# VH-VL binders against Rho guanine nucleotide exchange factor 33 (ARHGEF33), part 6

Target 1, 176 residues: Rho guanine nucleotide exchange factor 33 (ARHGEF33), of Homo sapiens (Human) (a8mvx0r265to440)
Amino acid sequence: KRQTVALELLESERKYVINISLILKIKATFQGSDGKRNSKERSLFPGSLRYLVQQHLDLLHALQERVLKWPRQGVLGDLFLKLTNDENNFLDYYVAYLRDLPECISLVHVVVLKEGDEEIKSDIYTLFFHIVQRIPEYLIHLQNVLKFTEQEHPDYYLLLVCVQRLRVFISHYTLL

## First folded at step 23 (VH-VL; from j4 with light chain Y32W)

Design x2
Fold by ESMFold2, fold request of step 26:
Structure x2 (fold): chain C 176 residues (1-176), chain A 122 residues (1-122), chain B 107 residues (1-107)
Amino acid sequence: as target 1 above (176 residues)
Amino acid sequence: QVQLVESGGGVVQPGRSLRLSCTASGFTFSYYWMHWVRQAPAKGLEWVADISYDGRYKYYADSVKGRFTFSRDNSQDTLYLQLNSLRPEDTAVYYCARDSFYETGDDAFDIWGQGTMVTVSS
Amino acid sequence: AIRMTQSPSSFSASTGDRVTITCRASQDIDNWVAWYQQKSGKAPKFLIYAASTLQSGVPSRFSGSGSGTDFTLTINSLQSEDFATYYCQQYYSYPYTFGQGTRVEIT
């Protein structure tokens, strides 16, 4: 049912947002002994990543408002149209994150957590990869919502546009 | 009503132990990183430790590392701070605080308890 | 650890005054700064994050500014409930650290 699939999207976004909170703590573990130098050190948590975190958080809050108070003609497409709008810069910042990712990974490699747990390091790498895969995951979720959306529903064509936008984006940037 | 309530403070001799608790209400506890912050009498604030939403990740200030252990029980919405090998300089009001990330996207402290007093003296 | 140095340590003011409190970090911390208000015998109250973003429910007479190493908290028209101690706090890197506080007292 359509509401059930929308709830799955909400819970997926909640889990994603809660998990990405770890990247701020990765930033915080960056040793500042000579972290003062200078444009190199500033790239550990670039503004593009901070912007993406805020966008994902805003999406989560909007989904909570829509999905938990789901009216009979609930609409999701407008949220994702806003997210993928050229004026929002979300997808552009996502591309910027992808180009910054190798440097982020190298900095994590030098981070020494006091427990030295290999599972913690593996979890951090998994998190960075999850950020990469989140756009394809949105596509899958929106396709599932569309599957249970009648053509006469006000959300039908909004979702079609969103799905098309995401599909085009993914086609251009499949692990370039 | 969003609330944090600390307990377990008291007066204890140096070298002894205490266990502090913090109970949460009015919000979904398992969504948030949590912190302990302490304040010595008539002094400023000192960050002590944090713990991840699921309890897997913990970080401690150097002044307490190896002596304090932070844990949480998400089924009881409760934090625990085990204070071992206490020293006179650990004398402070201990606050639990909620990380604001889920609300703001930043790691500030948006909700504080009223604190519990730990006095290490003899 | 990153040192956060506040100035002044204390000062006296009257209601209606414009109050400015400064905080200087020992290194560039971008805008990863929060401000708190603490009244005697009470827990700190969250005011500002990201150096300049006002927390919901905080009166608009409070404002913050700065980036890099220099940060300010401004109270544009001091009210009777604003007499308190104010702390800046960095969350750029572990350990998170606070300034030593600035006490705003009644003249």
Scores: ipSAE 0.741, ipTM 0.872, lowest interface PAE 1.1, mean pLDDT 86
Fold by ESMFold2, look of step 25:
Structure x2 (fold): chain C 176 residues (1-176), chain A 122 residues (1-122), chain B 107 residues (1-107)
Amino acid sequence: as target 1 above (176 residues)
Amino acid sequence: QVQLVESGGGVVQPGRSLRLSCTASGFTFSYYWMHWVRQAPAKGLEWVADISYDGRYKYYADSVKGRFTFSRDNSQDTLYLQLNSLRPEDTAVYYCARDSFYETGDDAFDIWGQGTMVTVSS
Amino acid sequence: AIRMTQSPSSFSASTGDRVTITCRASQDIDNWVAWYQQKSGKAPKFLIYAASTLQSGVPSRFSGSGSGTDFTLTINSLQSEDFATYYCQQYYSYPYTFGQGTRVEIT
């Protein structure tokens, strides 16, 4: 039961990570096309993008190790506690991403139309917003795991802390 | 065991076509971008093309654009490279290679096949 | 396209030697560089990504450095299996490009 919801989180993270690999390839189509574009290209994609991609990939690998070898007392809360703690830069890089994003969206509209493919513009916007939505999606996944976690389980209080941290983060930056 | 195996190379005259295949095993093929890289005899490496994990995006080197077509069949774990209008300069060993993104977060080439030789001569 | 220029084209060395190979990009490519080893008649072998990160299973005598336009592969104490051709490769922009190669030969 609990394992089923954990497997859903793993599968969701896997799909998310392979989808966002596309954004770095699209970025590569704009890097070095001419010298004039190099200065514009700096603003076209959020500066924190590569770091965030790596953090999501590291989470995916950790989930694969934990969930595919799911012990009877399987614990997930430590992975997300590590990811969301004050000493980790992950959420700080998400803040930087959110700050950069309006300018990036504006530039994509102008630059990509000139290079001609409305389909690629749609794909870029979809990927940008999927990254934005991933933190709220983590909250939903962790709430589902917590729902099937008894208070005596080693994971219970770890998940409670993670859920609260994500709620606070979402509230602070989504409502602003 | 992670493996890539190319096939379909041979000797052909200029202007003709070949189809190369690359069969993957030991990993989940549909998670990875894939590449073709070629190497002329006793020469360096040249990137030829890549294809997205789902086949939607394909990028080609200028030297082959319009002549080569890259495709994949994720149900058969197989890549195809259609080589049309072949020229003597296309003579090379053709390698398929796996993009390392899913393993490393970087788009290097972490797994290579043994290569298949294409010779274009009159 | 971004040109990757390797230096030297070739050189001779003995086992135990320290070997340094350089690679220069025609523009700033951050650290989006990989290094490969290729022995005659074989496919390339992945050594290093992100300019300096060693792939799992690669001996620690290999190291990489650099950012921007100048990159270096170092083999600290050359072993008999290290005589090969080495390539740098950028994955910063399409088309992806390789250096022309550096052949490390036994003296």
Scores: ipSAE 0.793, ipTM 0.894, lowest interface PAE 0.9, mean pLDDT 89

## First folded at step 25 (VH-VL)

Design z1 (from x2 with heavy chain R56K)
Fold by OpenDDE, look of step 25:
Structure z1 (fold): chain C 176 residues (1-176), chain A 122 residues (1-122), chain B 107 residues (1-107)
Amino acid sequence: as target 1 above (176 residues)
Amino acid sequence: QVQLVESGGGVVQPGRSLRLSCTASGFTFSYYWMHWVRQAPAKGLEWVADISYDGKYKYYADSVKGRFTFSRDNSQDTLYLQLNSLRPEDTAVYYCARDSFYETGDDAFDIWGQGTMVTVSS
Amino acid sequence: AIRMTQSPSSFSASTGDRVTITCRASQDIDNWVAWYQQKSGKAPKFLIYAASTLQSGVPSRFSGSGSGTDFTLTINSLQSEDFATYYCQQYYSYPYTFGQGTRVEIT
């Protein structure tokens, strides 16, 4: 059961990362040789986005490795502990993302409407939203893993700490 | 082994069409954006087009926009580039390349095929 | 389109030499730069991404640096197998663009 829910987490992360790859491509589309476009682009996407994407990708690779080596290394809590650690800037960048997001959405709305691609607009909003919802999704996944983890398992307390950290984090931000 | 193999190149007259293919192996094809890059004889590299992992999004260089069409079949691990209204300046080795995002987080080209030669001449 | 101006176009060097290739972007592109090596008659090989991150499997004698508009590829001690043409590439904005290339020849 632990392996199953771990696999679910992995697949979720994979799909998520693949999907958010599009946001960088869209960003690249709005970034042009025109200084005006560059200025607008900077405002269209949160500055923390690149960092967050990289962190998710790193997590994906780490998860993939752990799941692949599950019989020997059936531990996930340490990955998320690192991710949610105060020493790590991940959550700080997430906060920055959340802070900047409303303005970015507003600007995207104006710019994309003028440039006339509704499909891109829809996808951008969806992607922005997916990023926002990813932290709550992690909480759900980790709770599921924890549910099937015995107290004696080395991952048990790690997962508990992670779950607690995520809960606290989510409780501070209404957008989540 | 991760590999890309291009095919479909040849010699054609101006105004004619060709269809290039690129077959991927050794990795999960559907996880990756893919690119075409071309190189004219004794010249540098030119980005031609890319396509999203699901084929929904396609981007083209201005030099080929409206003439070239990029597509992919994930069930066959294959990319396609339809070359229409070919011009002499389209003469080049065409490389299929994998976007490195899934591996590096950056949109560089980490895997390349050996290329297929397209010659457009009267 | 963002222009990548690569210099020099070509030069001769000897094994053991320290080689430096420069690429200048027409605008600020942060660190969204990759470097490739292409040997004669072969496909390009991926060397560096994010301006300074070495691709896995690439020898440590290769290094990249730069941010903004000025980027550099360095080969600390040129080996016989390093004689090739090198290209910089930006993936900051569409269309992606390459430098003109730098051919490193044997003296």
Scores: ipSAE 0.886, ipTM 0.942, lowest interface PAE 0.5, mean pLDDT 92
Fold by ESMFold2, fold request of step 26:
Structure z1 (fold): chain C 176 residues (1-176), chain A 122 residues (1-122), chain B 107 residues (1-107)
Amino acid sequence: as target 1 above (176 residues)
Amino acid sequence: QVQLVESGGGVVQPGRSLRLSCTASGFTFSYYWMHWVRQAPAKGLEWVADISYDGKYKYYADSVKGRFTFSRDNSQDTLYLQLNSLRPEDTAVYYCARDSFYETGDDAFDIWGQGTMVTVSS
Amino acid sequence: AIRMTQSPSSFSASTGDRVTITCRASQDIDNWVAWYQQKSGKAPKFLIYAASTLQSGVPSRFSGSGSGTDFTLTINSLQSEDFATYYCQQYYSYPYTFGQGTRVEIT
């Protein structure tokens, strides 16, 4: 059923957003104290990631409103169409994040050697890679919604476009 | 209506213990990091501690490390702050506060309780 | 710990005045700054985050600016409900710290 699969997407996004809150707290734990190290510790939380956090949060809030008040002809495709539109910077910021990722991984080693334990290091690595995997996860979720969407449904062609855009993006960046 | 209500404050002697509670309502408690912030009489605000949405991560100000323990029970929408080895300088109004991340993407304090007074004196 | 120093500590103002409160951080903290309003006997009220973004429901006469080390809260055309103590707060690093407060009093 469409509503059931839409609820799974909502819960997945909620868990994802809640989990990425940890990155800000880790930044707060292990950044420089005198400003001399701002660029190094800022690389652990690059501007691209801060923008992505806000976009994921906006998506979560929109999904909550749409999915929890699910009308008989519920539509999701418009939310992801706006997110994947060429005029939106969302996917561009994922590209920027992918470029920043090697530096972020390098900085995690510095954090572990100085202040962190092995558990917090593992959580950081897991979280950074989950952000990478979130786009493929969206593709799977949208494909599942589309599976239960009839061709005459107002969401059908919106979802088709979104799925295609995500497939192209993922294939272009298969280095991950 | 989103609300936080602290309780458990009182007057105690130095070296004694006290347990503060904070009950949340009107929002899904398990989505949010939570904080304690205190304010000594005629003084400014001092951050005390925070705790992750699942209780796994806890951070403390140096002034309370080793003496205070923060915990939460998500089944009862309640925070606890165990105050051990209390000192006169711990005298303050203690506020619980909600981390704003789920609302704003930033770690400010968007919802505050009314506070509970802790007085440590002989 | 990052010190947040507010200026002035207090002053008197009249309804309709424009007031400016400054907050200086002891190091570069980008824009990880919030502002709060506290009335006597009450909990602080959240006004601004990310140095300049107004929290929902905060009147537009409040504005924030700054990045790095210098931050400003401006109240354009004071109202009677704005007489209070104002705090800046950094959430750049633990421990999170507040300025000492600026008390805005009626004349």
Scores: ipSAE 0.717, ipTM 0.867, lowest interface PAE 1.1, mean pLDDT 86
Fold by ESMFold2, fold request of step 26:
Structure z1 (fold): chain C 176 residues (1-176), chain A 122 residues (1-122), chain B 107 residues (1-107)
Amino acid sequence: as target 1 above (176 residues)
Amino acid sequence: QVQLVESGGGVVQPGRSLRLSCTASGFTFSYYWMHWVRQAPAKGLEWVADISYDGKYKYYADSVKGRFTFSRDNSQDTLYLQLNSLRPEDTAVYYCARDSFYETGDDAFDIWGQGTMVTVSS
Amino acid sequence: AIRMTQSPSSFSASTGDRVTITCRASQDIDNWVAWYQQKSGKAPKFLIYAASTLQSGVPSRFSGSGSGTDFTLTINSLQSEDFATYYCQQYYSYPYTFGQGTRVEIT
């Protein structure tokens, strides 16, 4: 029911955060003492990613606290409203990530092909793409929660606003 | 109570093998990358290897690559380190350590075991 | 590999003293630095990450600073439980490496 789809959102965020932990290991693998490779490895790990990782982690911790207290709270919309608010940098980090991503993809192609490990290349591309997809995935999750939220529930209006904000942001993706 | 407990240390001759274990308790083991770090007597700390939360990715220090094999069993909350072709310079206390990423977003080591002693001699 | 060089190797101090330990990296590592405390016969204890962020439960008398190549750990008012060896560690690139340690002894 509503609690079930909220738990699905939490588990999805947990899996996502655990999966993106690999990004720091990619950084550690391709950053080194060589000044030439050091410069290229810094480009492989765009500055926006460190902030996005922290934002996703903070969201996970907030969701864990909220879902564990579900019988007492039962509200999710405030978390995502805060995240999508104009004064929050979260969506701005995604814009920065999208701007930086083409260079990162080009560098991955050059670096990984030279070292010859195709499985690592595939995993890196999958990770970068999943970060891009995470905002659309949030939209789907929130729509599912809203579907099982009655109109009198305090979360209904909050979720409706969040869904609308995410839809607008996603349409902006296609323009950038 | 969050803890890591290493076992399997001992005294062995050069060229022989040893298998270390680390058992986790008090946290969800499958959420975390895990590490081995060793400390030779009267020396500093040396990172040895890490393993991803699902066991898929493993990285090794050059000093042990090809000789040591890191694995994990998430159903038993246990890490394993197979130490092959042991050398006197492998003599150390071996610690297992939890990667802090799930807690902090950075990959430092937030939980350590008590260590197990490996001596490679004569 | 990135070398982490600590100074001093050891020194004596009294309770209440301000203690500063430095760590220098062999290259620019931004702020990808952690600090650990190790008491004799025990495992290291996590203190600081990202050069300056205190781990939960670490007393506020501990602080870290620095970026690039030069990092410091400061204990503002040394307590009896703070006599230990302190290590810096970089996690900028593989292999992750530690400083050689700084032993803080009671006078």
Scores: ipSAE 0.745, ipTM 0.873, lowest interface PAE 1.1, mean pLDDT 86
Fold by OpenDDE, fold request of step 26:
Structure z1 (fold): chain C 176 residues (1-176), chain A 122 residues (1-122), chain B 107 residues (1-107)
Amino acid sequence: as target 1 above (176 residues)
Amino acid sequence: QVQLVESGGGVVQPGRSLRLSCTASGFTFSYYWMHWVRQAPAKGLEWVADISYDGKYKYYADSVKGRFTFSRDNSQDTLYLQLNSLRPEDTAVYYCARDSFYETGDDAFDIWGQGTMVTVSS
Amino acid sequence: AIRMTQSPSSFSASTGDRVTITCRASQDIDNWVAWYQQKSGKAPKFLIYAASTLQSGVPSRFSGSGSGTDFTLTINSLQSEDFATYYCQQYYSYPYTFGQGTRVEIT
């Protein structure tokens, strides 16, 4: 069961990362040789986006490696501890992302209305919110892994600390 | 072994059509954006088009927009580029390339096929 | 489209030389630049991404630098297998664009 939920986490992360790759591609469509266009693009997408996407991708690779080596090292908690540590800027960039998101949503609405492409707008919004919801989703996944982890398992306390940390973090933000 | 193999190139007259294929192996095809890049004889590289991992999104260079159609079949690990209304300036080696995002986080080209030659001449 | 101006178009060098190729973007593109090597009759080979990150498996004698508009590919000690054409590429904006290429020839 523990391995199963770990695999679910991995596949969830994979799907998530693949999906959010689209947001960078869309962003690239708004970036051009026109300085005015570039300025608008900066407003359409949070500045923390590239960093966050990279961090998620790195996590995906790390998770993949751990899951592949599960019989030898079925430990995941350390990856999330590192991700959420104060020395890591991931949560700071995530907070920055949340801060910038309302304005970005507003600007996307205005720009896309001018272009007449409602489908792209919808896709952008969906991707924006996937990023928002990812931290809460991590909490759910980690709780599930913890549920099937024995207290004597080396991952138990790591996961416990991560779960607690994420709970505290989420409690401080209304959008989560 | 990660590999891309192009096929379908040939010699055609202006206004005619060709269909190129690219078969992928050695990696999970559906995880990756894919590209076509072409190179005219004794010239540099030109990006042609890319397609999302699920084929839903496609982007084209202006030089081929409206004439070329990019598609993919993930069940067959294959890319397709339909070349319509061909022009002499479309003469080039056509490469399929894998987007490096899934590997690096950057949208560069990390894997290339050997290319297939398309010649458009009267 | 963003123009990538690559310099020089070609030059001769000897084994052991330090060689530098430059690429200038028509606008600020941060570090969204890749470098490729292409040997005659072959497909391009991926060398550098994010302007300065070496692709896995690429020799350490290759390095990239730059941010904004000016980018550089450096080969610290040119080897016999390094004689080829090199291309910079931006993936900051659609359409993706390449430099015109730099041919490194043997003296």
Scores: ipSAE 0.915, ipTM 0.951, lowest interface PAE 0.5, mean pLDDT 93

Design z1 (from x2 with heavy chain R56K)
Fold by ESMFold2, look of step 25:
Structure z1 (fold): chain C 176 residues (1-176), chain A 122 residues (1-122), chain B 107 residues (1-107)
Amino acid sequence: as target 1 above (176 residues)
Amino acid sequence: QVQLVESGGGVVQPGRSLRLSCTASGFTFSYYWMHWVRQAPAKGLEWVADISYDGKYKYYADSVKGRFTFSRDNSQDTLYLQLNSLRPEDTAVYYCARDSFYETGDDAFDIWGQGTMVTVSS
Amino acid sequence: AIRMTQSPSSFSASTGDRVTITCRASQDIDNWVAWYQQKSGKAPKFLIYAASTLQSGVPSRFSGSGSGTDFTLTINSLQSEDFATYYCQQYYSYPYTFGQGTRVEIT
């Protein structure tokens, strides 16, 4: 049922957002150091990170309101149209994240190697990669919602546009 | 509806131990980082420690590191703070506080308990 | 650790006054600042996060501003329930730290 697939998307977003809360805490352990290595110009973490985290949280809150109070003609496409709209700049910040990420990975590797903490290094890389993977995961979720959406449903066209936008974005940018 | 309730405070001699508890209700406990913040009599607020939503990550203020241990039990919606090797300087009201990240995207403290008093007196 | 210095430490004011409390960080902390109100014998109450965003349910007479090192909390028209101690707090870096507090007293 369409509502069941929408609930799976909501649950996936909740788990994602809770998991990425850790990355800001880890960042806070490095921001008070006495070295020049942790300056804003050479940050261990991408500059767009806080903005992206907020956008994902806003989406989670919107999904909670929409999916838990599911109207007869439940619509999700408008939420993702807003997120992927050229005016929103969400995808532009995601591009900035991808552009900054190689330097951040290199700095984390150097800092953690010096301190000998392999578990924290693994956790940071996993979190970085999870953010990279989230856009492709949205595509999969929206395709599943579309699969259970009748052609005459008001959400059908909205979902088609969202899927198209995400496919184009993914095809243009590959993993680092 | 949403509340935090601390317990386990008391009067103890220096060098002794005490265990504080904080019970949460009215929200999904396992979504949130949690904190302890203390306030000495007629003094300001001092952050003590936090713990991740799953209990895996813990951070401590230098003044308590090695002496205090933070833990949580998500099945009972309860936090614990083990206070070992207590000193007169540890005398304070101890508050548990909820990290606001899930609500706001920022790691401020949006919900506080009423506090429990710990007195360390020779 | 990042020091948060509040000014003034205390002052007297009357209902209806505009009250401004400042907080200065020992380093650039962007806007990662929260403000709390604490009345005698009570737990702190969350007012503001991200330097300027009001928490839900906080009266609009409260406002916050600032970025970098200098932050302000303003109460536009002081009410009788606003006499309290106010704390700024940074969450930019561990350990999290509070200002020493500013006590707002009735004249």
Scores: ipSAE 0.790, ipTM 0.892, lowest interface PAE 0.9, mean pLDDT 88
Fold by OpenDDE, fold request of step 26:
Structure z1 (fold): chain C 176 residues (1-176), chain A 122 residues (1-122), chain B 107 residues (1-107)
Amino acid sequence: as target 1 above (176 residues)
Amino acid sequence: QVQLVESGGGVVQPGRSLRLSCTASGFTFSYYWMHWVRQAPAKGLEWVADISYDGKYKYYADSVKGRFTFSRDNSQDTLYLQLNSLRPEDTAVYYCARDSFYETGDDAFDIWGQGTMVTVSS
Amino acid sequence: AIRMTQSPSSFSASTGDRVTITCRASQDIDNWVAWYQQKSGKAPKFLIYAASTLQSGVPSRFSGSGSGTDFTLTINSLQSEDFATYYCQQYYSYPYTFGQGTRVEIT
């Protein structure tokens, strides 16, 4: 069961990362050749987006390696401890993302509705929301892994700390 | 071994059509955006088109918009580029390339095929 | 479209030389630049992304630098296998565009 839920986490992260790659492509679509458009276009997307995407991708690769080596190690908690560590800027950038998102949505609404294709119009808000929901989703996944982890397992306390950190973090932000 | 193999190139007259294929192997095809890049004889590289991992999104260079159609079949690990209304200026080696995002986080081209030659001539 | 202007178009060098190729973007593109090597009759090879990150498996003698509009590819000590054409590419905005290429020839 523990391996199964770990695999579910991996596949969830993979799907998520692949989906959010579209945001970067959409961003590239609206970053026009005119320098004047660039300033407006940069405002269509949170400045923290690139960093967050990279962090998720790095996590995905790390998860993939751990799941592949699961019979030997079966440890995931350290990856999320690193991600949520105060020394890591991931959560700070996530907060920045949440802060900037309302304005970005407002601008996207104006620009994308006028200039975007039908597919972009339909998907852009959903994609923005996926990023918002990812932290709560991590909590759910980690709780599931923890549920099937024995107290004597080396991953137990790591996961426990991560779950606690995420709970505290989520409790401070209304958009989560 | 990660590999891309193009096929379908040939010699055609202006106004005719050609269909190129690119077969992927050695990686999970459906995780990646894919591209076509072409190179005219003794000239530089020109981006032609890309397609999303699920084929829902397609982007084209202005030089080929309305004439070329990009598609993919993830069940067959294959890309397709339908070349319609061909012009002499479309003469080039056509490369399929893998988007590097899944590997690096950047939308560059990390894997290239050997290319297939398309010649448009009267 | 964003124009990528490489310089020089071609030059001769010897093995062991330090080689520098420049690419200028027509606008600020942050670090969304890649570099490729293409040998005669072959497909391009991926060298650098994010302006300065070396692709896995690429020799350490290759390096990239720059941000904004000016970018540089450097080969610290040119090897015999490095004689080729090099291309910069931006992926900041659609359409993606390449520089015109720089041919590095043997003296």
Scores: ipSAE 0.910, ipTM 0.950, lowest interface PAE 0.5, mean pLDDT 93

